# VH-VL binders against Large ribosomal subunit protein uL10m (mRpL10): the designs that were tried, part 28

Target 1, 224 residues: Large ribosomal subunit protein uL10m (mRpL10), of Drosophila melanogaster (Fruit fly) (q9vpl3)
Amino acid sequence: RGKINIQRPKAPHYERARVVAVTQPKYPELPKAKSCFKTRAERTQQQQENPYNEIIAREVRNWLDHSRLVAFFHLSSITADDIFRVRVQLHKQNLHLKSYGSKIIEQAVKNTRYEAIVPLFHSNHCIVFSPDPEKTAALLRIVRRVPQMVLLGGIVEETMLSRNQLVAYAQMPGLHAVQAQLVQTLSQAPGHLIQQLQAHQNSFVQVLDVHAKNQMNEETPKST
Short names: E, the ipSAE of ESMFold2; O, the ipSAE of OpenDDE; V2, 0.75 times the mean of E and O plus 0.25 times the DockQ between their complexes.

## First folded at step 15 (VH-VL; framework fv_imvotamab_arm2)

Design x5 (from w2 with light chain E34Y; at its last look DockQ between E and O 0.40; V2 from the best seeds 0.68)
Fold by ESMFold2, look of step 15:
Structure x5 (fold): chain C 224 residues (1-224), chain A 120 residues (1-120), chain B 112 residues (1-112)
Amino acid sequence: as target 1 above (224 residues)
Amino acid sequence: EVQLVQSGAEVKKPGESLKISCKGSGYSFTRHWIGWVRQMPGKGLEWMGMIWPSDSDTEYSPSFQGQVTISADKSITTAYLQWSSLKASDTAMYYCARGHDIWTGYFDSWGQGTLVTVSS
Amino acid sequence: DIVMTQTPLSSPVTLGQPASISCRSSQSLVYSDYNTYLSWLQQRPGQPPRLLIYEVSNLDSGVPDRFSGSGAGTDFTLKISRVEAEDVGVYYCMQATQFPYTFGGGTKVEIK
């Protein structure tokens, strides 16, 4: 007889109630009321979240280790419907929109070269991960239509890039792969040409690294 | 040198179809927007839309959405503007233009224009 | 849609004298990244448009330094310090801060 879905814990009514609760403004608007009047369920969830923080931090580390493209955004006021549409558009391009607490980010990047990204998460934020660095262009085109997602910078092939450098990367036709193949081929042969080519490539890498470090240092003090 | 070379002038009757072209050279064609701009006789410029040739991602002005089709064939570095059924009000000069980059939205190179005349 | 309004519609000027063209947008052209995506184009008679200035004040390569751009927010100005014969034509401002991209109505610069 199940006309009343009390006996079915995954009834459609329950799922509709979950969607409505996600769209309620209390989460982003009332930090004092939330902190002062925690329900039993919220307290129990918070206590359980402490052991889950380590698991989630490991997830972030796994994303960082397996993503050849990572982009960081400040997230301005945006409706749940709009961010959902953006997430769907990104997902179709193998771009994965995620958000994590700053403490979890700190745990995930501790003792890694990525520690410098922590100040980016002092404000409302999101991160986009992808295993495919060629999706940088698709990412930039999608988010250019979404002013509420403010691009701060990114990581491509383990290199920190500013916003402008990320845009420049999207203009380049697979240059990194071609340069890597050339270096591998030439490093097997002796000769003066190998030394000259490697010196030019090292100078090019040093210029990019200086620009990336300058952008990282410039952005770090402005995390707020 | 960056070049955008457009197809020649067209004289058509209302109801006919038309596809005009813009061939890019001297740069990485798939890594720049190609936009289309209309200029009606004696009038100013109107942005119609643009395409990212690598995957044919297209942005249309609302005034032109559903009225034209923007496409590209990256194998021959050519973008297209197409009407399925021309109207007399489509009489205009049509320019293609290259976006400087993916983000900024300024057009740093322009084709010579294609004059389309639609008359009974 | 952001409406771009240019004044004057026509600017007859004496050779060697300055010209000033105004462009006003219906809303701020400052994007969320704090950049302002306002460009100026020149269209000489019978020719396609040509980029003069990007991002408010940056001259495109090959543009003479007698051209300058300024402004912020909703009000922008293109100046020609000393008008030359080759400067005759129609000048357009264009915004790319939001889709759709929109142009001003144009300002005709003429000698005399």
Scores: ipSAE 0.716, ipTM 0.879, lowest interface PAE 1.0, mean pLDDT 79
Fold by OpenDDE, look of step 15:
Structure x5 (fold): chain C 224 residues (1-224), chain A 120 residues (1-120), chain B 112 residues (1-112)
Amino acid sequence: as target 1 above (224 residues)
Amino acid sequence: EVQLVQSGAEVKKPGESLKISCKGSGYSFTRHWIGWVRQMPGKGLEWMGMIWPSDSDTEYSPSFQGQVTISADKSITTAYLQWSSLKASDTAMYYCARGHDIWTGYFDSWGQGTLVTVSS
Amino acid sequence: DIVMTQTPLSSPVTLGQPASISCRSSQSLVYSDYNTYLSWLQQRPGQPPRLLIYEVSNLDSGVPDRFSGSGAGTDFTLKISRVEAEDVGVYYCMQATQFPYTFGGGTKVEIK
C-alpha cells in the first residue's frame, strides 16, 4: 500500500484537475467595505484602553490644531468604495477625510476648546480637515454629491459653525475680494466724508453768521 | 440687482460650432452656480448642467454629457455653453440661470434666453 | 434619474377661481439633511422662467401670496388661490435633491 506522500501530493490527472478547477466554489470576494468601516459595535469593542488610543488621540488633536477648516459628517449606509471615491476627490482638493472612534475623539478633545464637538460623534462619523478655509466651497460641492455624508457642522478659523453657517461662509467673497472692495470704498469715502464734515461746519458757520447779523441789526439804533 | 444677460440669437447650419454666453452682474459671480437649461420649441424645460465659476467645477446631465461644453470666465463674469458640431435637433431656446446657493441649487435668477436655430 | 410628473397638462381656469397643479416624483425628494429641494417656476408667454416657490413652500421674493406650495416626499402641489390674468403661462416643478436636476413636463394655465 504505497505511502500517500501528504507533503507533495501528485498533481491530479489533467481531467480531474479541470473538474476541480471548475468546481472550485468561487466565493464572492467579500466586499472590501466590511473591513474598512467597522460597525459601531465593532468600534466600541476595539476601544479598549490601549496605548494606541493615546497616540491616535494625539493625532486627532494635531489635525484640529493645524486645520483652519474642519467639517463633521454623519455617515449613513455608505460603502467602503463610496468612501474611497469621496476620499480621492477630497484629496485632490487638499481635503483630508478621517474617521475616528468616538472615545478617541473624546479623549483627544478633553479639556480643550474643542470639547463642544463631542456630542456630534454618537454615530458613524467622519471628519474632513484642511489647512485652507477657502476650500469650504469645494468641500460642500463634493459632499453635496454624496447623500450618505450628512454635514453636521464645522470649524472655520477657530469658530464653530452650523451647517447653514458653513453654506453661508462658502458664499462669502474671499477675504481679498472683500479687502479690495473695502479699499475701493475707502478710497471713495474721503471725498464724501470731507463734504459731509464740511457741510456741518458750513451750516454751523451760516447759523452763527445769521445770528451775528441779527444781533447787529438789533444794536443799530433807529436814528430818529 | 442680480442680472444675467445672454448673447443674441444665433442662426447656424448643421455641423457648425457655436458658443453662446451669459454674463452675470449685481452679485458675486464666483460664489454661485450658473446653470444652463434647454427649451425646445413648444416643449418643456431641460436641465443641461451647471458650473461653479470659481474653479470651473461642472456637473452635466447625462443626456447632455459629451454633447455640449459648459465653461466660465470669472474675470469677465461670463459663463458659456458651446457645441463643437450643431445638429438640427439643437434648435431651441437656451437659458442661463443662477443657483441660489452652493447647496440648494435652485435657480432664483434667469437670463433672457438665447434662441439657437439650426437649419440646413 | 428622478422623473417628475405634472398633472394636469392643461388647466383652464376662470378668473378669480383657484387653480391647483400636482407634481409627483419617482422617488422621495427628501435629502439626507431632511430638506426637500423642490421648486416651482412660472414661465409667462415669451418670457424666461421665474422662480415662485423653493423648498416646497417658501415664496420667493416679490411673489404674490396667492401662490402657495405644499407636499412631502413624492407628492407636491402648487396652488393659486385666485387666478389673475397675469398668471397665464406654463408652470414647472423642479427637483434639486439629486443630480441630474430634473423638471416636470409643465402645466399650462389658461383663462377660460
Scores: ipSAE 0.827, ipTM 0.921, lowest interface PAE 0.6, mean pLDDT 88
ESMFold2 (binder alone), look of step 15: mean pLDDT 94; pTM 0.957

## First folded at step 16 (VH-VL; framework fv_imvotamab_arm2)

Design y1 (from x1 with heavy chain S109Y, light chain L59R D60F; at its last read DockQ between E and O 0.31; V2 from the best seeds 0.68)
Fold by OpenDDE, fold request of step 20:
Structure y1 (fold): chain C 224 residues (1-224), chain A 120 residues (1-120), chain B 112 residues (1-112)
Amino acid sequence: as target 1 above (224 residues)
Amino acid sequence: EVQLVQSGAEVKKPGESLKISCKGSGYSFTRHWIGWVRQMPGKGLEWMGMIWPSDSDTEYSPSFQGQVTISADKSITTAYLQWSSLKASDTAMYYCARGHDIWTGYFDYWGQGTLVTVSS
Amino acid sequence: DIVMTQTPLSSPVTLGQPASISCRSSQSLVYSDGNTYLSWLQQRPGQPPRLLIYEVSNRFSGVPDRFSGSGAGTDFTLKISRVEAEDVGVYYCMQATQFPYTFGGGTKVEIK
C-alpha cells in the first residue's frame, strides 16, 4: 500500500475531479461591497447637498435674523415629554424652542455674523428664539427649572453673551429704565457743574478784589 | 442699602384670612426673587416659595402649594403672603428674603420677620 | 425633595476655639451647569437669618474671615476658626440646586 503522500496527493480520477469541481460551493464573490462605510467625509458631503438641508438652514437663518434674543442649550438626557413640557412653557412666553443638527447650523451660519456660534453645537442641543430681549429673565427662570437644559450662552441684541453675562443681563434694568436713570442723572449734573464752575469764578473774583484793595492801599501816600 | 421691611405681628383666630407684606427698598425690586420662609416656634427654616415681582412668576414648595398665595405689587415694591383660612398650625415666624439673582437662588437679604399667632 | 441633614444638632464651643458644622444632602447638589448651590446661614437669637456663605465656599459681603465653607457633592462643612461670643446662634445649610429649596435642620452653636 503506497505511502499516501499527503503533500502531493495524486490527482483524483477524472470523474471524481469533475464531481468535486461541480460540488464545490461557489461562494458568491463577496460583492466588492463598496465598504458601505462612506467615510465621514463622504457622509458629510452628501448631507450638505441635500436640498432639504438647505431649506432648513434658511429657516435657521431666518430665525437668527429676526430674533433679538437667542439662547443656546445643551440637552442632557431629556425625554421627549420633558422637551414638550418646556416647549409649552416657553411658548407661553413667546419663546420658541427649536432643535437643529449641528451641520445644519453650520451651513446656516456660514459666512454670516453668526459663524462664531458653531463651536457651541457639538452635541445634542436646542435653541430658543425670541423677538423680545426682555424675555431673557423669563427664559432663564423657565430653564433653571429644567436641569436637563444646560445654558451655554446666547445672543442678545446682536451681542454674543456667555451664560454668566446672560444672567447679568437679566438682572439689569431694562434699556428704558437705564435711559431714564441716565437722563435723570444728567439732568441733575448741570446744576452741580454750574455751581462748581461758578465757585471757581467767584473765588477768582474774590482774589482779584483782594488784590485790587491791596493795591489801592499801597497807593495812598502817607501824607506827612 | 438693601432692605426688606415686613408688616407687624398678627394675632388671628382659626378660619380667618391673613395677608402679610414685605416691602423691598434699595435695589431693583423687579429683578430679584422674593422668597418666603416659615419658622415654626423652636423649629428650623422652611422654604415656602418665591416670586419674581416683574411678572409674578411664582414657585411654591409642594408642602405649601395651595395652602398659601404669594403675590407682589411691583408698583410699591411689595410682596405678599396670604392665607385664605388660617390654622393653629400656621403659628410661626415668617421671613421674606431677597434672592441674590435670577439663577443662584440663595437669599442674601432678609426681612425682620412677621410673627403670626393663630389661637383660638 | 432633597433632604439636608446637619450634624451636630448642638455644638458647645469654648470661646476662641474652632467649630465645625456638617451638612449632608440626600442627593448631589451639583447642578447641570457645574455649580453647587449650597449656602450657609446664621441666625442669632431673636434675629432673622443672615447669609454667611454661598456656593459652598464664598463668603458673603461683611462676613468675617473666620467663617469658611467647604465641601463637594453631598458633604459640606462650615468652619469657624475662632468662635466669638457673637457667633452664638443656629446655623443652617440651604440647597438651591433643585426645587423645592430645602434647609438643614440647623445646628445650635453655644458657648460652654
Scores: ipSAE 0.871, ipTM 0.949, lowest interface PAE 0.5, mean pLDDT 88
Fold by ESMFold2, fold request of step 20:
Structure y1 (fold): chain C 224 residues (1-224), chain A 120 residues (1-120), chain B 112 residues (1-112)
Amino acid sequence: as target 1 above (224 residues)
Amino acid sequence: EVQLVQSGAEVKKPGESLKISCKGSGYSFTRHWIGWVRQMPGKGLEWMGMIWPSDSDTEYSPSFQGQVTISADKSITTAYLQWSSLKASDTAMYYCARGHDIWTGYFDYWGQGTLVTVSS
Amino acid sequence: DIVMTQTPLSSPVTLGQPASISCRSSQSLVYSDGNTYLSWLQQRPGQPPRLLIYEVSNRFSGVPDRFSGSGAGTDFTLKISRVEAEDVGVYYCMQATQFPYTFGGGTKVEIK
C-alpha cells in the first residue's frame, strides 16, 4: 500500500511549501494553469446541468428537418453591424443565418445521418438554413461579398455536398432532385470523414430499399 | 457555343437617352453574371457592374452607380445598359461579358462591343 | 478599391522571344477561401478582350500553352514564352477578389 496522502507531505517539504505559497509575488497575469483546469471542470458540470441545451438542440433539429438547403460556414472576426446587415440581406431571400454552440450541434445530430457535420463546428461558425434549395445561388452571391463567412459545404435535398459541389449545384440550369439523390448515394464513400463508417452502417436499410426498388423496376420493364 | 451579340453602334446627342443590348446564346442565360465594361477612346478597361439575370440582382461599380442602369430580360436572354441622359464623356466602346460562374468573378466570353458616340 | 498597377506600359518584343508582364495590387488578392481571383485578358487590335488566364495560373480553353501566369499575394506575372505575330495587343490583369472589380492599366505588346 503506501498510499500517499497529499494533505500530509513530508515535514521539510511541507514547511517549504508554506513559505513558497506565502512568499510568491502576485502577478496581475491570469493564473492560466489553475484557471483553465478549474474552468474546464466547472464548465463541464455547469453545462451538463443547464436545462436549455436540449431545447436549443431541438431547435437545430427542427431547422435541419424543415430545410432543403443548409450551408455551413467558418466565421471569421466580423462586426455586429456587418453580421446584422448580412442576416437582413439573407432573410430577404428566405435564408436564415444561425449560430449554435458545437456541443449543442453534436447533441442535435446525435443518432442521425448528419453526425458527419460535427467536425465543422469545432471552430467559430455559422449556418444558413432555407426551405428553398433554389436559393443556393442567392446565398452564394450574398456571401461572396462577405469574406468573413468561409463556405465549408452544405446539404441540399438531404444530400451532403462539399464546397465545390455546392457551387456547382448553383450553376445548374435548374434543380435536379434525382441527381441530388444519386450524388448522395454515390458520394458517401468511406474515405471522407471518421464518421463515414458509422453513416454507412446506419444507412443499410436505405441501401437495401434502393436495391429493392431497382429490382422491382428491372423485373417489370415495358417499353412500347 | 457560347455567344454574346451586342446591338449596333449609336450616334447620339447630349441629353438623349439610350439603351444598348447584349443577347446571350448557347448557355443557360439565368445561371451566369452579365457584366458591362467601358473602354474610353485610347484608354483601358473599366468594370461598370454586372447583373444576375434570374432575379436582376445587380452590382454596380461606385464610379457608375446612378450614372447607368443595368437590367435584363431573361425571357429573351438579353441584358441591357442604359442612360437616361447621355453626356459627351459617355463616348466609348461598351462590352458585355459573361461571368464564368456565380463565384469566381472572371469573364470568359465577351460581346463584340457597341460603340457609343455622343456629340452635338 | 484595389488599385492594379501593370508594368511595363509597352513591351516591344522580337518575334519568337519571351515577354513578361507584371501586375501588382495595392492589397493582397487572396480571398478568405484561400483562392486568388486574378485573371489576365488579351485585347488584339480592333477586337474585344478575351480571357487568357484565370485564378492566377489556369489557362482558359483554347489559349495556347505559350501563355502562363504566376504570382501570389500582390505580385503577378503573365509570360509569353515565344511571342507570335498574333500576340500583338494590349494585356490587362483584373482582380475579382473584392468589389468593385478592377483592371490594371494595360500593357501593349508589339513586335519590334
Scores: ipSAE 0.745, ipTM 0.888, lowest interface PAE 1.0, mean pLDDT 80
ESMFold2, look of step 16: ipSAE 0.688; ipTM 0.855
ESMFold2 (binder alone), look of step 16: mean pLDDT 94; pTM 0.959
OpenDDE, look of step 16: ipSAE 0.851; ipTM 0.935
ESMFold2, look of step 19: ipSAE 0.699; ipTM 0.868
ESMFold2 (binder alone), look of step 19: mean pLDDT 94; pTM 0.958
OpenDDE, look of step 19: ipSAE 0.856; ipTM 0.940
ESMFold2, fold request of step 20: ipSAE 0.700, 0.700; ipTM 0.867, 0.865
ESMFold2 (binder alone), fold request of step 20: mean pLDDT 94, 94, 94; pTM 0.957, 0.957, 0.956
OpenDDE, fold request of step 20: ipSAE 0.840, 0.830; ipTM 0.928, 0.922
ESMFold2, last read: ipSAE 0.737, 0.700, 0.713; ipTM 0.879, 0.853, 0.876
ESMFold2 (binder alone), last read: mean pLDDT 94, 94, 94; pTM 0.957, 0.956, 0.957
OpenDDE, last read: ipSAE 0.871, 0.832, 0.859; ipTM 0.948, 0.923, 0.942

Design y2 (from x1 with heavy chain S54Y; at its last look DockQ between E and O 0.33; V2 from the best seeds 0.67)
Fold by ESMFold2, look of step 16:
Structure y2 (fold): chain C 224 residues (1-224), chain A 120 residues (1-120), chain B 112 residues (1-112)
Amino acid sequence: as target 1 above (224 residues)
Amino acid sequence: EVQLVQSGAEVKKPGESLKISCKGSGYSFTRHWIGWVRQMPGKGLEWMGMIWPYDSDTEYSPSFQGQVTISADKSITTAYLQWSSLKASDTAMYYCARGHDIWTGYFDSWGQGTLVTVSS
Amino acid sequence: DIVMTQTPLSSPVTLGQPASISCRSSQSLVYSDGNTYLSWLQQRPGQPPRLLIYEVSNLDSGVPDRFSGSGAGTDFTLKISRVEAEDVGVYYCMQATQFPYTFGGGTKVEIK
C-alpha cells in the first residue's frame, strides 16, 4: 500500500483551521456575509449597549455605595504575576482590587455624587474597595511596596482625600477618627451647638470633657 | 515625648540565642513602624527590617531575612529583635527607630542602642 | 538594592567654617509619587543617630538652621554653614524610596 488516499489529508487541516480561528490574538473579525456573525464595529457597539454592561455598572455602583474606603490608582507597567500577588495580599485584608472599563465607570457614576471621579479613568487604572475604613493603613502598607500602583486619591467616609490626607487618616486609631469627626461636626454647626446647650447642657459638657481627656492621654509628641 | 528605651548590653557565646527589646512610649505605638538598624564596630549603619506593631506585618532586608526575627507585643508597647543562634559576626550595636508615618520611611526617633558582644 | 555613596569619608573643619557632605545614589531616589525619600542623620560620639533632615531639604524639629539639605535625583548635599563643636560626629544619608532601606557609608566631621 504505497499510495496515499487523497480524501484523508483534508480532515486534519480543516480542524487546524478551526483551532487557528479560535486562537486568533486580536479581536476576531467575522465574515459580514454571514448574518449570524457580527463585525468588530457592531460587536463593540453592542457590547457597550449590552445589558451585561448595565449589570457591571450596577456592580460598580453597589461597590461605591457600600464601600467606606475607595482608592484610585494609575497602573504602570506590572506583570500579571505581580498584580495577582497584590490582589491576593489585598483580599486577605478585605480590600478588593477591581478594574473596569472607563465607559463602565462613566455609566456607573452618571448622575450620582461620584461623577467627579470620571477624569481619573482616562489612563490605565485600578480601584480598591473596602467596607472598612480601618483598612486604610493596610492598603497603604501593601501599595507602598508596589510603586507601579500610583495612588491618585481616595474616598473615606464620603470625603475625597489626597495621598497625604489618606496617610494622615491611617495614622489615627479608629476611636480617634470618630472623635475627630465628632469635634469637626460640632465646629461646623455653631447654631446647633447653642440649641443643644440650651436643652442638654450638662450632657454636652460631659461629652467635651471625655474628648479632651482622650486626646491628652493619646497625644504623641515629637522628640525634636 | 517620644521615647524608645532598649534593653541592656549583652555578652554571649556563639550558638546561644538572644532576644533584645525596644519599649516605645509617648506616642501611639501601633501606628508607627519600628525598625532595627545594625552598626558593626567601626562601621556604618545597616537597615535590618521593620515591623508594623498593630498586626505584626514585617519587612526584612534581604541580607537579614531568615537570620533574625523581628516581633512586637503591642500590649506592652515593645518590639523585639531575636537570634536563634548567634555568630561572632553578630557583634555590633543594635538600634531601634520609629518611623514617622506609614508611608515615608524616615526614622524620627531612635533608641539608645544595645551592644551585643559574641565571643568565645 | 540602592547603593548610597558618601564623600568625603572624613571632613576636618576649623570652627566657624562651613562643611559640605555629598551623598550619591546608584539609582534615582524619586518614588513613583514624585517624592524623594532621602534623609540625613547625625551620630555624635557615643550617641545614637539623630534625624536632621527628611525628604531632601526639610529640617526636623529642633535642628539648628545652620544645617541645610539640597539635591535631586541621585545627587544630594548636606551643608553646615558654620561648624560648631557640638557638630562633631558621623553623618549618614539614608534612602527610603525602595526596600531595602539603605545608608551611605558615613562622613566623619571633626574639628582641626
Scores: ipSAE 0.704, ipTM 0.862, lowest interface PAE 1.1, mean pLDDT 79
Fold by OpenDDE, look of step 16:
Structure y2 (fold): chain C 224 residues (1-224), chain A 120 residues (1-120), chain B 112 residues (1-112)
Amino acid sequence: as target 1 above (224 residues)
Amino acid sequence: EVQLVQSGAEVKKPGESLKISCKGSGYSFTRHWIGWVRQMPGKGLEWMGMIWPYDSDTEYSPSFQGQVTISADKSITTAYLQWSSLKASDTAMYYCARGHDIWTGYFDSWGQGTLVTVSS
Amino acid sequence: DIVMTQTPLSSPVTLGQPASISCRSSQSLVYSDGNTYLSWLQQRPGQPPRLLIYEVSNLDSGVPDRFSGSGAGTDFTLKISRVEAEDVGVYYCMQATQFPYTFGGGTKVEIK
């Protein structure tokens, strides 16, 4: 009677092993004793859930949604005094200089149309907001005088623009001016059309008049 | 074509006031800097300042700050350079020039110049 | 203020020969955006200045290809490959990197 080796039972038949594997209760992994020390990942996740950050993120989103002009800047070795001076200058033009953390920006723009701006925020940055896209020129003039503010790009009327494009935009005649020009051009079109339409008729009438005059002159018998 | 036309030559006495003009045409006057450059007789070019005609934002050289006033009338696409009291040392050719764009600062178009002579 | 120094003061050149003008700045003309706002102007006798080159090496519209600009940082050069009679005049470098804008002292190009 072969001693059943109870210490190393023969592996069950393949089919049985499969059934046993599928029917084995997946015991939830015992909660690894949460070491009193929150892992860096847990700390980072908790920081993401900071209600304060959510509030700030909402604020950022609100600024983005209500601004027709948004400009992004890198700040290079700028003093608090210099920032204050620039802020005052910008404020006089109804331009609002704000600074937010990269994480807050990321949270604010996550799953929005503004998500593309996240890569711009790698270091010390600030954002200028304005409800008026016509203030682009004023913004550029002010910041050109501040070498510590490096223009990275912006959003004008929901369109993302490069630095060069912002410069170009600032030099474009205002929408109203362009519209006015368009209206003027359009208003001149009917007049020109009418003139062209009438020109053919007038020419025809003139030719007929000349022909009539010539016929009258030929019918006047030379009274010898 | 972009053109800057300046006012004619001026002969003045010391102590008199003077305002010279630069009229821009062929471009959007309010969307380009207008700069003023002084050239004393037989000397080099000196940047005096520039103005953004749209809102009259003005930048002066420290050497000319308080000595002259740069202004613009956008309604007639004209920029001005003004002295309250001329000096003999103000005798020079004055050029207006258009800035290429809002950022780069180089002048791509120039007026013909206005000769100002201040003599007793 | 940035001081711009041009050399030589006078450059007598034979027709058809090359000319070279140097411009040095007292500090780097590289702006924080990475661009260098140096331009070259030509002033012919009795005429207003004319832009030749902007941002170190870019030819302005209508400027002949015989003109070229080079340089970086604080040292810049304007070259004329073949001087023509119409090239007689005074050449100026200008920096627009920092306010106030400043000009070089000028280099007079003359025909020998």
Scores: ipSAE 0.853, ipTM 0.937, lowest interface PAE 0.6, mean pLDDT 88
ESMFold2 (binder alone), look of step 16: mean pLDDT 94; pTM 0.958

